# Ledger of designs, part 28: VH-VL binders against Eukaryotic translation initiation factor 3 subunit M (eif3m)

Target 1, 160 residues: Eukaryotic translation initiation factor 3 subunit M (eif3m), of Schizosaccharomyces pombe (q09722r188to347)
Amino acid sequence: DDEQSFAFLLEAVKMDNSTADEAVRELVQRAVNSPKYFFFDDIVTLPPVQQLEQSTLQLLGILSGGMTDDYVSWVAENHAHCQHQKFDEDAIARKMKLLTIASLATQAPNNTLSYGDVAKSLKIDENEVELWIIDVIRAGLVEGRMSQLTKTLSIHRSSY
Key: E = the ipSAE of ESMFold2; O = the ipSAE of OpenDDE; V2 = 0.75 times the mean of E and O plus 0.25 times the DockQ between their complexes.

## First folded at step 17 (VH-VL; framework fv_sutimlimab)

Design q1 (from p3 with light chain N94S; at its last look DockQ between E and O 0.74; V2 from the best seeds 0.82)
Fold by ESMFold2, look of step 17:
Formats: sequence, structure tokens, C-alpha cells
Structure q1 (fold): chain C 160 residues (1-160), chain A 117 residues (1-117), chain B 109 residues (1-109)
Amino acid sequence: as target 1 above (160 residues)
Amino acid sequence: EVQLVESGGGLVKPGGSLRLSCAASGFTFSTYGMHWVRQAPGKGLEWVARITYSGGSTYYLDSVKGRFTISRDNSKNTLYLQMNSLRAEDTALYYCARGYWGYFDYWGQGTLVTVSS
Amino acid sequence: QIVLTQSPATLSLSPGERATMSCTASQSVSSDYLHWYQQKPGKAPKLWIYDASSLESGVPSRFSGSGSGTDYTLTISSLQPEDFATYYCQQYNSWPLYTFGQGTKLEIK
């Protein structure tokens, strides 16, 4: 299974601080590009990962705790780095939007996140918000119920 | 409803130039990477070029590199392919395709480019 | 670059039969980056199966995808007339490029 192969690579790097640079770079590349991996604190803290380029470490920091605007600013200065490291700028941008919704959900007052706040944070039209909410729920980052009448997401659980 | 509409195809002689356009609607164009994919008559699919959501990075099939330029205007929701130094083997139906996580979830109808003496 | 080889090139079957077609990669690819498209004559391709096994919205449940590494399979449990088309696999593991298999044409007989 590919999920087991990625998990094995992650565990191997966790268990061995002398893991070959090639394997560490493959781990990072697979994680940042993956439509299924969202928890970057497990990666950014690894000693072999800490030896990578400053630009890569900045990206991992943004993925572990930043918002979409942090990524937009970073990538504007790092197109060549993404090309060299084989980071998918589009996939990461999409991942950052999902992570931003998850962060907003965790901080939402009264466990209610307005579509307006999502649209503003993601810089998208409000009529697209439900598509993004479906994606963030599908990713397992948020559980909740959408209401078109109130234009809100009622949050039952946020795991980010 | 997501729509991608290509235009600008036609008949051109070897060594000539042509500019393709793809008009996008029904989604926020500026949040998606965009691609050109071609299909020679009676043949399979071949990826040609990619431009990232912002336009900051471009990628090309080796055989078109240096001859084709992909670009986008996010204010006009339009994708472009400038094709220079055209060859007979570039003859194909050219599709505009929307990227999503490494696959193409929406395609246009294609615009035919014929390169013939 | 990774070459995707589909077999058979042509598959001739009758409605109601089970169809199986394969996509073999020259190097291992992640199942997250192996996808299938359906194309009917005169029409654009349609995304059909993504991430090797996930059905796109509107794809009938008689379709399934499976596989990992170098070997991937698309299966149709009981063929319907609308299923006769050409199917392409596509990978996104040979960065920054995308490659397609040459296609399997599924014909009615």
C-alpha cells in the first residue's frame, strides 16, 4: 500500500538521525505534495530535516502553523526552489487553503464558522466556500454541518 | 458549471506560429494550475505544458521546450499557448485542462492545429 | 521518464461481461498519482478514477480501480453499452511531467 510505504519512510527517518539525505528529501517532497498528508509538525522537528535548506524549512514551518497568505508570500520568492526540490506549488497552495479552514474552525467562536470569514481568508467568492468545506471534511480535518440558510459551518470537531 | 473553451487553432505551414487561447468560467481560475494536453489524430494523449496558479512557474514537454510558451492572464480568466517553429509532428487537437492534485478534472473540447506544407 | 504501458490495446467484450484492463509503469508510482480517464469518440477525456481507486463523481459503482507500485487495474463488473470507450491511465510521479498510457480501447462484440 502506498500509504504504508510513506508511513514506513517517515518512521525510518524518525528512528535514524543518520538517514541518507536522499531519503529525507523524498520524505519532504512526498509530504508537501501529497493530497493526504497534513500534519507537518511531525516532519519539521526531525533532526535530518533540520539540515535541509532554509527555504525548505520556512515552507515546512508555514505548513505546520501558518495561513494561506504566508505561503503566497513565500512562494513568490521561491519559485526556483520549488522547481529544484520538485515541490508542487499548486498542490501546496490547495493544502494551505484546507489547513487555513481547519485553523479557522479550531478558533471559531461558539463553534460556528461563517462562510464570509472563510471566503475572506481564502480570497475566494463566497459561492465557492461549500466546495472547500466539503474538501476539508473529506480530508478529515474538520467535522461539522453546513447551513446555506445561515451561511455557516457548525463545527462538531476540529483535529488540526 | 466549469467551462473551458479553446480557440485559435487552424492550418499553418511548418516553421509557422500560432497562438491558442482557453477561456475559463465557472470557477476561480487563479487558484488552479492549468495545462495543455494534445492528441494527434487517431493517437493517444500527450501532456504539453503546465503553468502554476499564479503564473510563477512553467513546465514543458521536452520536444516543445524553447518553441512553445504557456502563459495566463488571471484578470481575464484566460490561458494561452504561443506556438513557434511549428512542425508536422505538432499536428493535434489541443485541450485546455484544469489541474487538481496531479490529475486533470476538467477539459475543454479542444482546438485543432494542423501543420502541413 | 516513466512509461505507462496499457494492455490489452483492444478489449472486445459483450454487455454483461466483466472487463479488466491493466496499466504497467516502468518504475514504481504512488497510487496517489495514478489516474484513469474515459474518452468516447469525438469527445474530450473525462476523469474517471483518481488515486488509483477513487471514483470520480457520477462514475457508476460497477467501475473499480486497484493496484500499487508498477501494476494498476481498471475493472468493470458488468459491462453496459455506455462503457465502451477508450481508457487511459496517467501518472504524475515523474516530476515535473505527466505521462499517459497509450490507451485500451474497449469495444462491443
Scores: ipSAE 0.764, ipTM 0.894, lowest interface PAE 1.0, mean pLDDT 91
Fold by OpenDDE, look of step 17:
Parts: structure tokens; C-alpha cells; sequence
Structure q1 (fold): chain C 160 residues (1-160), chain A 117 residues (1-117), chain B 109 residues (1-109)
């Protein structure tokens, strides 16, 4: 199936530095569009991936350690590139919001992340923050406990 | 609560034009991709058009390319569908829907477009 | 370009019975991109099952989704009166298009 196909593709690119350009591009496309792939450091460091165009490498860099605003700025200049590479701009935007929360969680003082800070960083209404927190937990990026009373997330673990 | 409310439907003759609107509320509109999905009377669902969260990219069903234009005004929390050169086969209830990870998690109640001579 | 074919077109059953309907794709579709909707007459569709097997909030546990590759199934273990509706499968495996199955109408016998 498609999931197995992706796994095999990733392994192939990892094992063979001479992997065909088309295979590398397919890997990148499927990874950036995937609702369940979040660890792009494994991809961006691969030699065949480093042969891709600068715009794609910039995106992968953002996905590897950037914030939502980084992507917003990037995509504003790269709509045509996304269409050509078949990158799902909405999927990546959602992915970046989850990764942004994970990043904030990692940096949160006293392992406490305020809903307000999340809302500001994601540029969303604070009332939507809990839904995003649920998604970031489901994605396995963060472990923690939500408090509607204090409007904070107590961080137990952050994998980002 | 999330709400999507379509408007602008009506009766038009073949070759005519209509502009549909979808008013969104209850969520940060500018952060979601939006879609139009239509349903002919007594028929199934058909995806029609998509616009990304920023409005930077649009995508269409082949049969409506060149005739329909999807757009959005994030400052007004409104989605639009400009329909030109309408055909009888465009007759349908048109839903606006919010995109989420490749599916549609919220739908409006639809606005009816009838193309008939 | 992926075509989804649902079967049967109409399913006539009685309350309490088990319902099974299929969605077959013309080519492989990831479970992450296969979803189901419920629609009642005169109402908008509602997301029902996402990612092939995850129930949307508010969906009763008697519903379940399964499958992989080209074959997916929606099952209702014991039909309730409110379950009679039309069910659509939908896929997003091929950027940038979305496609629906033609629907299975579950009607009361």
C-alpha cells in the first residue's frame, strides 16, 4: 500500500546517494503533504535531497526547525513552486502550526505553555488553541496536560 | 461554533452568471483552505473548487475550469464562487466546506443554483 | 483521477441488523486520505469517519471503518433508526483533486 511504499522510498533514498531525482522529489512531496510525517531532519540531511532546488531546501529547513511565520513568508513567494512541485500549501501550513506548538513547548519556561502564546504564534483565536493542542498531542509531538482553568499546557515531553 | 452560510444561488439561463458567497464564523478563517462542493438534485457529491488559506493557489474540477473562479476575502471571512457561462449540468446545491487534512470537517447548508432556459 | 465505487448502491435493512458497505478505489489510496460522510435527506453532509477508521466526534461506537489499498468498508454493528441515510466515501490521495464515491443509500426495509 501507499504507506509501505513511502517507507520503502525513504529507505531507498537513505541507502543510495545516487537515487533518481524523481524518486527524491516524490519522497519530499509525500513527506511535506503527509498529515503524519513531522521529522524532516531525517530528510533534509540526505545527500540526494541536498541536490534539490533552493526553494525546496528552504521549505525543508523551515519544516526542520522553523516557525509558522517562516512558512507564511516562504509560501507567499513560492506559490508557483508549490504548484509545480505539487506541495499542499494548506497541509504544510497545518503541519507548521503543530511543529510551532512543539517548538514553543520545548522552550516553555517551567514546562508551562500558555494558550495566549500559542494563539499569538499561530495567529489564531485563543478559543481554537485547545483543538490544536489535541492535534499536536495526537501527532506524538508533545505530551502534556491541558488546563482550561489556567489556559495553559503543562509539558511532560516535547519531541521537537 | 463553526458556521458556514452560503448565499447567492438562484435561477439563471444558460450562458448566464452567478456569484456565490459563503460567510464563515466561529474560527480563524484565514488559516483554513476552503472548498466548494456541489450536489445535483438527487445525485451525489462533486468537488468543484479549492482555494488555499492565503488565497495564493486555486484548483478546479476540469469541467468548470475557465468558467468558475474561486476567491476569498479573509478580512471579511467570506468565500466566493464566480460562475460564468453556466450550463444546465451546473444545476446543483452548492456547499461551501472547510478543508482539514484532505477532508471536509464543516459544511454549510448550501445554496441552490438552477440553470434552465 | 482516482475513481471511488461504492457498493451496494442501495442497502435495505431493518433496525438491529448489521450493515456493511464498501468503497473500492481505482488505484491504491492511503488510509490517511480515505474518509466517509453521512447525509440525510435535505441536510448537508457530515463528516463521519476520517483516516479510514477514526470516528468523528459524536459518531456512535456502533460505526466502524476499515480497509487499506483499494478496498475500504464502513460497518454498522446494529442499525438504529437514525442511521438510515446516504453514505459517501471520499479520497484525497492524488494532489490536488478530491473525489467522492457515488454513495450508498441505507434505507429501512
Amino acid sequence: as target 1 above (160 residues)
Amino acid sequence: EVQLVESGGGLVKPGGSLRLSCAASGFTFSTYGMHWVRQAPGKGLEWVARITYSGGSTYYLDSVKGRFTISRDNSKNTLYLQMNSLRAEDTALYYCARGYWGYFDYWGQGTLVTVSS
Amino acid sequence: QIVLTQSPATLSLSPGERATMSCTASQSVSSDYLHWYQQKPGKAPKLWIYDASSLESGVPSRFSGSGSGTDYTLTISSLQPEDFATYYCQQYNSWPLYTFGQGTKLEIK
Scores: ipSAE 0.937, ipTM 0.962, lowest interface PAE 0.4, mean pLDDT 96
ESMFold2 (binder alone), look of step 17: mean pLDDT 93; pTM 0.938

Design q2 (from m5 with heavy chain Y32W; at its last look DockQ between E and O 0.85; V2 from the best seeds 0.81)
Fold by OpenDDE, look of step 17:
Structure q2 (fold): chain C 160 residues (1-160), chain A 117 residues (1-117), chain B 109 residues (1-109)
Amino acid sequence: as target 1 above (160 residues)
Amino acid sequence: EVQLVESGGGLVKPGGSLRLSCAASGFTFSTWGMHWVRQAPGKGLEWVARISYSGGSTYYLDSVKGRFTISRDNSKNTLYLQMNSLRAEDTALYYCARGYWGYFDYWGQGTLVTVSS
Amino acid sequence: QIVLTQSPATLSLSPGERATMSCTASQSVSSDYLHWYQQKPGKAPKLWIYDASSLESGVPSRFSGSGSGTDYTLTISSLQPEDFATYYCQQYNNWPEYTFGQGTKLEIK
């Protein structure tokens, strides 16, 4: 199936530094558009991937450790690039929201992340934060307990 | 609560034009990709167009390329579909829909477009 | 272009019976990109099952989705009166393509 295909492609690129450009681009496209792939350190460090154009490398860098606003700034200048590379701007935006929450969770004092801080970082209404918290937990990026009363997330683990 | 309300539908002659609007509320509109999906009377669903959250990228069904233009005004929480050179086969109920991970999680009730001589 | 074919076109059953409908893709589709919608007459479609097998919030547990590759199925274990509607499958496997099946109409026998 497609999931297995992706896994095989990733392993192929990892094993062969001379992997064809098209295969590398397919790997990157599928990774950035995937609703379930979040660990881009494995991608950005691959020698064949590092041969790609600067715009793509910048995106991968953002996906590896950046925040939502980094992506917003990047995509504002790279719409044509996204269209050409078949990067789903909205999918990546959603991914970055999850990764941003994971990053905030990692940095949260006393392992407590406020909904307000999440809303501010994501530039969304605070009423939407809980849904994103659920998604970041489902994605396996964060383990924690939500409190609607205190509008906070108690962090048990963050994998970002 | 998430709400999408379409408007602008009506009866037009072939070759005519219409501009549909979709008013969004209950979520941060500017952070979501939006779509138009249509349904001919008694028929199935057909994706028509997509616009990215920022409006920077648009995509269309082949049969509407060059005739339809999807746009948005994030300051007004409004999605638009400019339809030119309308054809009889464009007759349909047009839904505004919010996109999420490749599916549409919220839909409006639609606005009817009828193209007829 | 991926074509989704749903079968049967019409399914006539009685309340309490088990309903099974299929969605067949012309080529392999990831389960992450196969979704189902419920639509009742005069109403907008509603997201019903996403990622092939995940029930949308509010969807009764008598509904289930399964499948992989080219074959996907929506099942209702015991039909309730409110379940009679048209069901559409939808895929987003190949950028930038969004396509729907032609629908299965579940009607009262």
Scores: ipSAE 0.906, ipTM 0.951, lowest interface PAE 0.5, mean pLDDT 95
Fold by ESMFold2, look of step 17:
Structure q2 (fold): chain C 160 residues (1-160), chain A 117 residues (1-117), chain B 109 residues (1-109)
Amino acid sequence: as target 1 above (160 residues)
Amino acid sequence: EVQLVESGGGLVKPGGSLRLSCAASGFTFSTWGMHWVRQAPGKGLEWVARISYSGGSTYYLDSVKGRFTISRDNSKNTLYLQMNSLRAEDTALYYCARGYWGYFDYWGQGTLVTVSS
Amino acid sequence: QIVLTQSPATLSLSPGERATMSCTASQSVSSDYLHWYQQKPGKAPKLWIYDASSLESGVPSRFSGSGSGTDYTLTISSLQPEDFATYYCQQYNNWPEYTFGQGTKLEIK
């Protein structure tokens, strides 16, 4: 099972601070590219991961607590690094949009997030916002209800 | 709503060049990775090239590397494929496709490239 | 390089029958990166099944996908006239490239 293979790799790196560099890099690559992995505090705090290149650590920091704009700025200076490390720039950009919505949901006053605020933060057309909200709910990062009448997301739970 | 419309196909001789275009609408083009996929007449699908959402990174099928160049103009919502040194085996219907998590969620209808003496 | 081999190349069946087709990878691939497309004559391919087993919106429940590792299957429980098409599997386990199988043509007997 591929989910078991990733979980096993994560546990192996957690258990052994001297884990081989190739295994640590594989863990990071799989985590940043994965459509199903979102909690990068679990990765960035691992001692073998902290020994990786500064550009990789900056990316993991952005994935841990940054916003879409932080990634856009970082990747503009790091295309060659992504190519060398086999980081999928488009997959990471999409992950950052989901994480940005989750961050906005956690910070939303009165547990209400407007579609306009999402569109502005993600730099997308407002008519795309519901598709991204569906994705963030499918990812398990946010639970809530959409209202097309008021163009808002009422947040019931945020896991980020 | 989402639309991808290819153009620029035609008949060319071996060694010739063509430039394909794909006009995108109904989505925020500049946030999506884009691809070219081809299909020879009566044959299967073959991925050709991809370009990252910003245009900062490009990747190619080995058999076209050095001959084809993928590019994009995000201000015009347009994807391009410059094809040089064309060969008979490049004859195909060329699709513009939008990438999503490792698959293609929207496709154009294709533009036909025929390379023949 | 990962090669996807689809079988059979052509599957001739009647409406109401069960269809089963396979996609075999030369190396193990993650099911997160194994997808299926339906293509009708003169039309572009359409995403049909993603992540090996998840149906794209609007795909009828008579379709199912399964498999892991090197062996993947698309099944149609009771064929309808609109299901006769060519089906392609596709993988992305070999970053940055995408690979398609050569297709299974499902046609009316």
Scores: ipSAE 0.695, ipTM 0.874, lowest interface PAE 1.4, mean pLDDT 91
ESMFold2 (binder alone), look of step 17: mean pLDDT 93; pTM 0.939

Design q3 (from m5 with light chain S57Y; at its last look DockQ between E and O 0.90; V2 from the best seeds 0.00; counts 0 for: grease 20.6 > 18.9)
Fold by ESMFold2, look of step 17:
Structure q3 (fold): chain C 160 residues (1-160), chain A 117 residues (1-117), chain B 109 residues (1-109)
Amino acid sequence: as target 1 above (160 residues)
Amino acid sequence: EVQLVESGGGLVKPGGSLRLSCAASGFTFSTYGMHWVRQAPGKGLEWVARISYSGGSTYYLDSVKGRFTISRDNSKNTLYLQMNSLRAEDTALYYCARGYWGYFDYWGQGTLVTVSS
Amino acid sequence: QIVLTQSPATLSLSPGERATMSCTASQSVSSDYLHWYQQKPGKAPKLWIYDASSLEYGVPSRFSGSGSGTDYTLTISSLQPEDFATYYCQQYNNWPEYTFGQGTKLEIK
């Protein structure tokens, strides 16, 4: 059961500051590569995680509160680190785009997020924005309704 | 509409070289990891190589390491596979595939590479 | 390397019947990383089921996927003529590698 295995690993690291280095690294690797894990504040603050390499801690900080551009800058300097730690650069890039939309949604004035703002922040063509919005809604990070007439997302809830 | 179009396949002798290209359109190419997947005639699918969205990291099937080089030009929306020291076992239809969360959501039509005397 | 073994290699059935095929991994694979493709002769594979059980857009509801750990199943509740094809499972559990099963050919009896 992979879902229960990850949950047990996370709970074990939460309870024990002396958790074995391999288990802590496994937790981080699974979290950053996972298509379904998005809540990195819960990981970055753990004392055993704080003992990891500075490059890993920088990545976790970006995942917990940064934007896509922060990751793009970080990964450009850290390809070898990702290879060594077995971090999937493409999966993390995609996760960062979803988290960026969720952050924009939380900050959106009048609970309205324009497709133009999404396209600028993600550095994608505006005609791709609806695909990403569908993905962020399916990930459960944002609830809302798209309008093709106004090219906006009306936000009902943001979980992030 | 997402399109992936491979080219550059052909007949080569063992020890020869080919360069495959994949022209991408209908999506922001530079935001996706890209892959080559091959299928020998009448056989199943075999992943060959991948390159990260920026081109900064590459990975290969063990049997092609040192012989094949995957690369990309994000300004031209093109993926490449340089194939050197070709062997009969490399004979296959080579597909260009777009990566998405660990699976391939779009595939090209494939380009046929035949290695024989 | 994780080896995926599909069974049976060939499945011969008539339209209207229920089809079941399996994909067995040599070691445990997260369902988030187990996917299925449909391939018809002369065509590229198409993503069919992702995350073990989620149907890709346009896939008919008669298809379903299930499983966890080492054992995964694709089921078609009532076969239609267009369902006769080869089906491949694929995993991505141990980065950076992608592995496919050898395929199950579903053919008309």
Scores: ipSAE 0.761, ipTM 0.891, lowest interface PAE 1.1, mean pLDDT 91
Fold by OpenDDE, look of step 17:
Structure q3 (fold): chain C 160 residues (1-160), chain A 117 residues (1-117), chain B 109 residues (1-109)
Amino acid sequence: as target 1 above (160 residues)
Amino acid sequence: EVQLVESGGGLVKPGGSLRLSCAASGFTFSTYGMHWVRQAPGKGLEWVARISYSGGSTYYLDSVKGRFTISRDNSKNTLYLQMNSLRAEDTALYYCARGYWGYFDYWGQGTLVTVSS
Amino acid sequence: QIVLTQSPATLSLSPGERATMSCTASQSVSSDYLHWYQQKPGKAPKLWIYDASSLEYGVPSRFSGSGSGTDYTLTISSLQPEDFATYYCQQYNNWPEYTFGQGTKLEIK
């Protein structure tokens, strides 16, 4: 199935530095579009991936440690590139919001992340923050406890 | 509460034009990809067009390419569908829908477009 | 261009019975990209099951989704009167394509 094929493709690229460009591009496309793939350090460091064009590498860099604003700026100048590479701009945007929350969680003082800070960073309404927190927890990026009373997330673990 | 409200449907002759609108509320509109999905009377669902959250990218069903244009005004929380050169087969209830990880989590109630001589 | 074929086209059952409907894809579709909608007459579709087996908020637990590859199934363990509707499967496996099955109409016998 598709999940198995992706895993196989990833392993193939990891094992062979001379992997065909088409296979590498497929790996990157599937990774960036996937609703479940979030750890791009595993991809961006691969020698075959590093042979890709600068625009793609920039995106992968953003996905590996950037914030939502970085992606917003990047995509504004790379719409044609996304269409050509078949990158799902909306999927990536969503992914970046989750990764941004994870980043904020990692940096949160006293392991407490305010909904206000999340809303500001993501440029969303504060009443939407809980939904995003649920998603970031489901994605396995953050472990924590939400408090609607205090409008904060108590961080137990963050993976970013 | 997420709400999507379509408008602009009506009766037009073949070759005519219509402009549909979808007013969004209850969420940060500018952060979601938006879609039009249509349903001919008594028929199934058919995806028509998509526009990225920023409006920078658009995609269309093959049969509407060159005739339909999807756009959005994020400052007005509004999605649009400009339909030109309308055909009888374009007759359908047109839904606006919010995109979420490859599916549509919220739908409007639709606006009816009837193309008939 | 992935084609989704739903079976049967019409399913006539009585309340309390078990309902099973299929969605077959012309090629493999990831479970992450296979979804189901419920639509009642005169109403807009509602997201019902996402990622093949995850129930949308508010969907009763008598509903379930399963499958992989080319074959997916929606099951209702014990039909309630409010469950009679048309169900559509939808996929987004091949960017940028969105396609729907033709629907299964679940009607009361």
Scores: ipSAE 0.925, ipTM 0.957, lowest interface PAE 0.5, mean pLDDT 96
ESMFold2 (binder alone), look of step 17: mean pLDDT 93; pTM 0.943

Design q4 (from p3 with light chain N94E; at its last look DockQ between E and O 0.85; V2 from the best seeds 0.87)
Fold by ESMFold2, look of step 17:
Structure q4 (fold): chain C 160 residues (1-160), chain A 117 residues (1-117), chain B 109 residues (1-109)
Amino acid sequence: as target 1 above (160 residues)
Amino acid sequence: EVQLVESGGGLVKPGGSLRLSCAASGFTFSTYGMHWVRQAPGKGLEWVARITYSGGSTYYLDSVKGRFTISRDNSKNTLYLQMNSLRAEDTALYYCARGYWGYFDYWGQGTLVTVSS
Amino acid sequence: QIVLTQSPATLSLSPGERATMSCTASQSVSSDYLHWYQQKPGKAPKLWIYDASSLESGVPSRFSGSGSGTDYTLTISSLQPEDFATYYCQQYNEWPLYTFGQGTKLEIK
């Protein structure tokens, strides 16, 4: 089972600081590419992960606390690194946009996030904001209710 | 409404060149990785090439590497495929496809490339 | 590289019948990276099932997908006339490569 295989790798690296370099790299590669994994604090703090290349550690830092513009700047200087490490630049870009919306939702005054603010932060057309909000809700990062009338997301919960 | 419209297909001799275009509309083109997928007459689907959202990285099917070049102009919402040193086995309907995670959520109608003497 | 083999190559059935087709991978594929497309003659493929079992918007509930590892299945519980088409599976388990199966043609008996 592939989900069980990822969970097994994560547990193995957590329990054994001397875990083989190949297993640590597989864990990181699967985590950054995965459409279902979003919580990078659990990975970046692992001692074997901290032994990886500086460019990889920078990416993991962006995934754990950065915004989409941080990734855009990083990847512009790191295309070759992504190719060598088998990091999917498009998947990570999409993941960063979802994480950015989750961060905006956590900080939204009166638990209300405007579509205009999302569009500005993600540099997308406002007409697409609801599609991204649906994705962030499906990812389990935000719970809320959309309103086309007011062009806002009323936030019930943000878990990021 | 998301639309992808390919053009530039035609009849060409072996060793010749063609440039395919795909005009995109109805979405923010620069946020998506884009792909070419081909289908030989009466055959199945074969992935050919991809380009990342920014255009910063490209990847190719082994049999076309060095002969085909994928590119994009995000200011014109257009994807391209430059095909050089064409071979008979490159004969196919070429689709423009939008990447979404690991699958293709929107496809164009395809443009036919025929390579024959 | 990962090879996807679809079976049967052609499936001849009547409306109202249950259709089952398989996609077998030469090595294990994460269900997050196994997808299905429907293609009708003269038309582009359409995304049909993603992540092995999730139906794309607008896909009727009579369709289902299942499987893990090397063996994946697409099932139609009661065939409708509009379901006759060719179905392709696709994987992305081996970055950066995309691979399709050769297709299963579902045709009217």
Scores: ipSAE 0.831, ipTM 0.917, lowest interface PAE 0.7, mean pLDDT 92
Fold by OpenDDE, look of step 18:
Formats: C-alpha cells, structure tokens, sequence
Structure q4 (fold): chain C 160 residues (1-160), chain A 117 residues (1-117), chain B 109 residues (1-109)
C-alpha cells in the first residue's frame, strides 16, 4: 500500500546518498502533503535532500522547526514553486498550524498552554482553538487535557 | 456554526456568463482552501475548482479550464466562481465546499445553474 | 486520473438488514485520501467517513469503513430508516485533482 511504499522510499533515501533526484522529490512531495507525516528533521538532514532547490530546503526547514507565520511568508513568494513541485499549499498550511501548536506546547510555562496564545499564533478565532487542539492530539503531536473553563491545555507530552 | 451560502445561479443561454458567490461564516475563512463541486440533475458529484487559503493558487477540472475562474475575497469571507462560455453540460447545482485534508467537511446548499437555449 | 467505481449502483434493503457497498479505484489510493459522503434527496452531501475508516462527528457507530489499495467498503450493520440515501466515495491521491465515485443509492426495499 501507499504507506508502505512511502516507508520504503524513505529508507531508500536514507541508505543511499546517490538516490535518484526523482525519488528524492517524490519523498519530499509525499511527506509535505501527507496528513500524517510531521517529523521533517529526519528528511531535511538527508544528503540527497540537501541537493534540492533552495526554496524546497527553506520549506523543509520551516517544517522542521518553524512557525505558521514562517510558512505564510514563504508560500507568498513560492506559489509557482509549489505548483511545479506539486506541493499542496493548504495541506502544508494545516500541517504548520498543528506543528505550531506542538511548538507552543513544548514551550508552554508550567505545561499549560492558553487558548489565547494558540489563537494569536494561528491567527484564528479563539472559538476554533479546541478543534485544532483535537487535531494536534489526533496527530500524536501532543498529549494533554483541555479545559473549556480555563481555556487552557494541560500538556502531558509534546513530540515537537 | 460553520455556514456556506451560495448565490448567483440562474438560467443562461449557451455561451453566456454567470458569477457565483459563496458567503462563509462561523470559521476563519482565510485559513481554509475552498472548492466548487457541482452535481448535474440526477447525477453524481464532480469537483470543479479549488483555490488555496491565500488565493495564491487555483486548480480546475479540465473541462472548465479557460472558461471558469475561481477567486476569493478573504476580507469579505466570500468565494466566487466566474463562469464564461457556458455550455449545456455545465448545467448543475453548484456547491461551495470547505477543504480539509483532501476532503470536504462542510458544504453549502448549492445554487442552480441552468444552461439552455 | 483515478477513477472510482462504486457498486452496486442501487442497493435495495429493509430496515434492520446489513448493507455493504464497494468503491474500487483504478489505481491504488492511500487510506488517508479515501472518503465517503452521504446525500439525501434535495440536500447537500455530508462528510460521513474520512480516511477510509474514521467516522465523522455525529455519524452513528453502525457505520464503518474499511479497505486499502484499490478496494474500499462502507458497511452499515443494521439499517435504520434515516440511513437510506446515496453514498459517494471520493479520493485525493493525485494532486491536485479530486474525484468522486458515481454513487450507490441505498433505497428501501
């Protein structure tokens, strides 16, 4: 299946520094578009990946430790690149929002993340924050307990 | 509550033009990709066009390329579909739909476009 | 372009019966990119099952989705009157295109 093929592709790129450009590009495309792949540090450090265009490397850097605003700025200048590389701008945007929440969770004082901070960082209405938190939890990026009363997320674990 | 409300449909002759609108509310419109999906009378669903959250990229069904233009005004929470050179086969109920991880999680009730001589 | 073929075109059953419908893809589709919608006459489609097997909020547990590769299935364990509708599968495995199956109409026998 497709998940297995992706795993094979990733391992191939990891094991062979001379992996064909097409295979590397396919790996990157599938990774950035995937609703399930979030750990780009494993990809961006691969020698074959580092041979790609600067724009792509910038994106992977953002996905490896950046915030939503970083992507917003990047994509504004790279629409043509996304189309050429078959990068799903909306999927990446959503991915970055989840990663942003994970980042905030990791940095949250006293392991408590306020809905307000999430809303501000994602530039969304605070009423939408719970939906995003649910998604970040489903993605396995964060473990925690939501409180509608205090409008906070108690962080138990963050994978970002 | 998420709401999508289409408008602008009507009767038009072949070769004519229409502009559809979709008013969005209940969510941060500027953070979601938006789509038009149509359904001919008594037929199935057909994806027509997509515009990314920022409006920076658009994509179309092959049969409507060059004739249809999808656009959005995030300041007005509105999605548009400009339809030119309309054909009889474009007759359909046109739905506005919100994109989410490759599927459509919210739909409007649709606006009917009838192309007939 | 990936083509989705649903079968049967029409499924006539009675309340309480088990319903099974198929969605076959012309090429392999990731489970992450195979989804189902329910549509009732005169109404807009509703997201019903996403990622092949995840039920959308509000969908009864009698519904289930399964499959991988080219073959996917939607199952209703015990039909209720409100379940009679048309069901569409949809895929997004090939950027940037979306395609739907032609639908399975589940009608009362």
Amino acid sequence: as target 1 above (160 residues)
Amino acid sequence: EVQLVESGGGLVKPGGSLRLSCAASGFTFSTYGMHWVRQAPGKGLEWVARITYSGGSTYYLDSVKGRFTISRDNSKNTLYLQMNSLRAEDTALYYCARGYWGYFDYWGQGTLVTVSS
Amino acid sequence: QIVLTQSPATLSLSPGERATMSCTASQSVSSDYLHWYQQKPGKAPKLWIYDASSLESGVPSRFSGSGSGTDYTLTISSLQPEDFATYYCQQYNEWPLYTFGQGTKLEIK
Scores: ipSAE 0.939, ipTM 0.963, lowest interface PAE 0.4, mean pLDDT 96
ESMFold2 (binder alone), look of step 17: mean pLDDT 93; pTM 0.936
OpenDDE, look of step 17: ipSAE 0.935; ipTM 0.961
ESMFold2, look of step 18: ipSAE 0.810; ipTM 0.907
ESMFold2 (binder alone), look of step 18: mean pLDDT 92; pTM 0.937

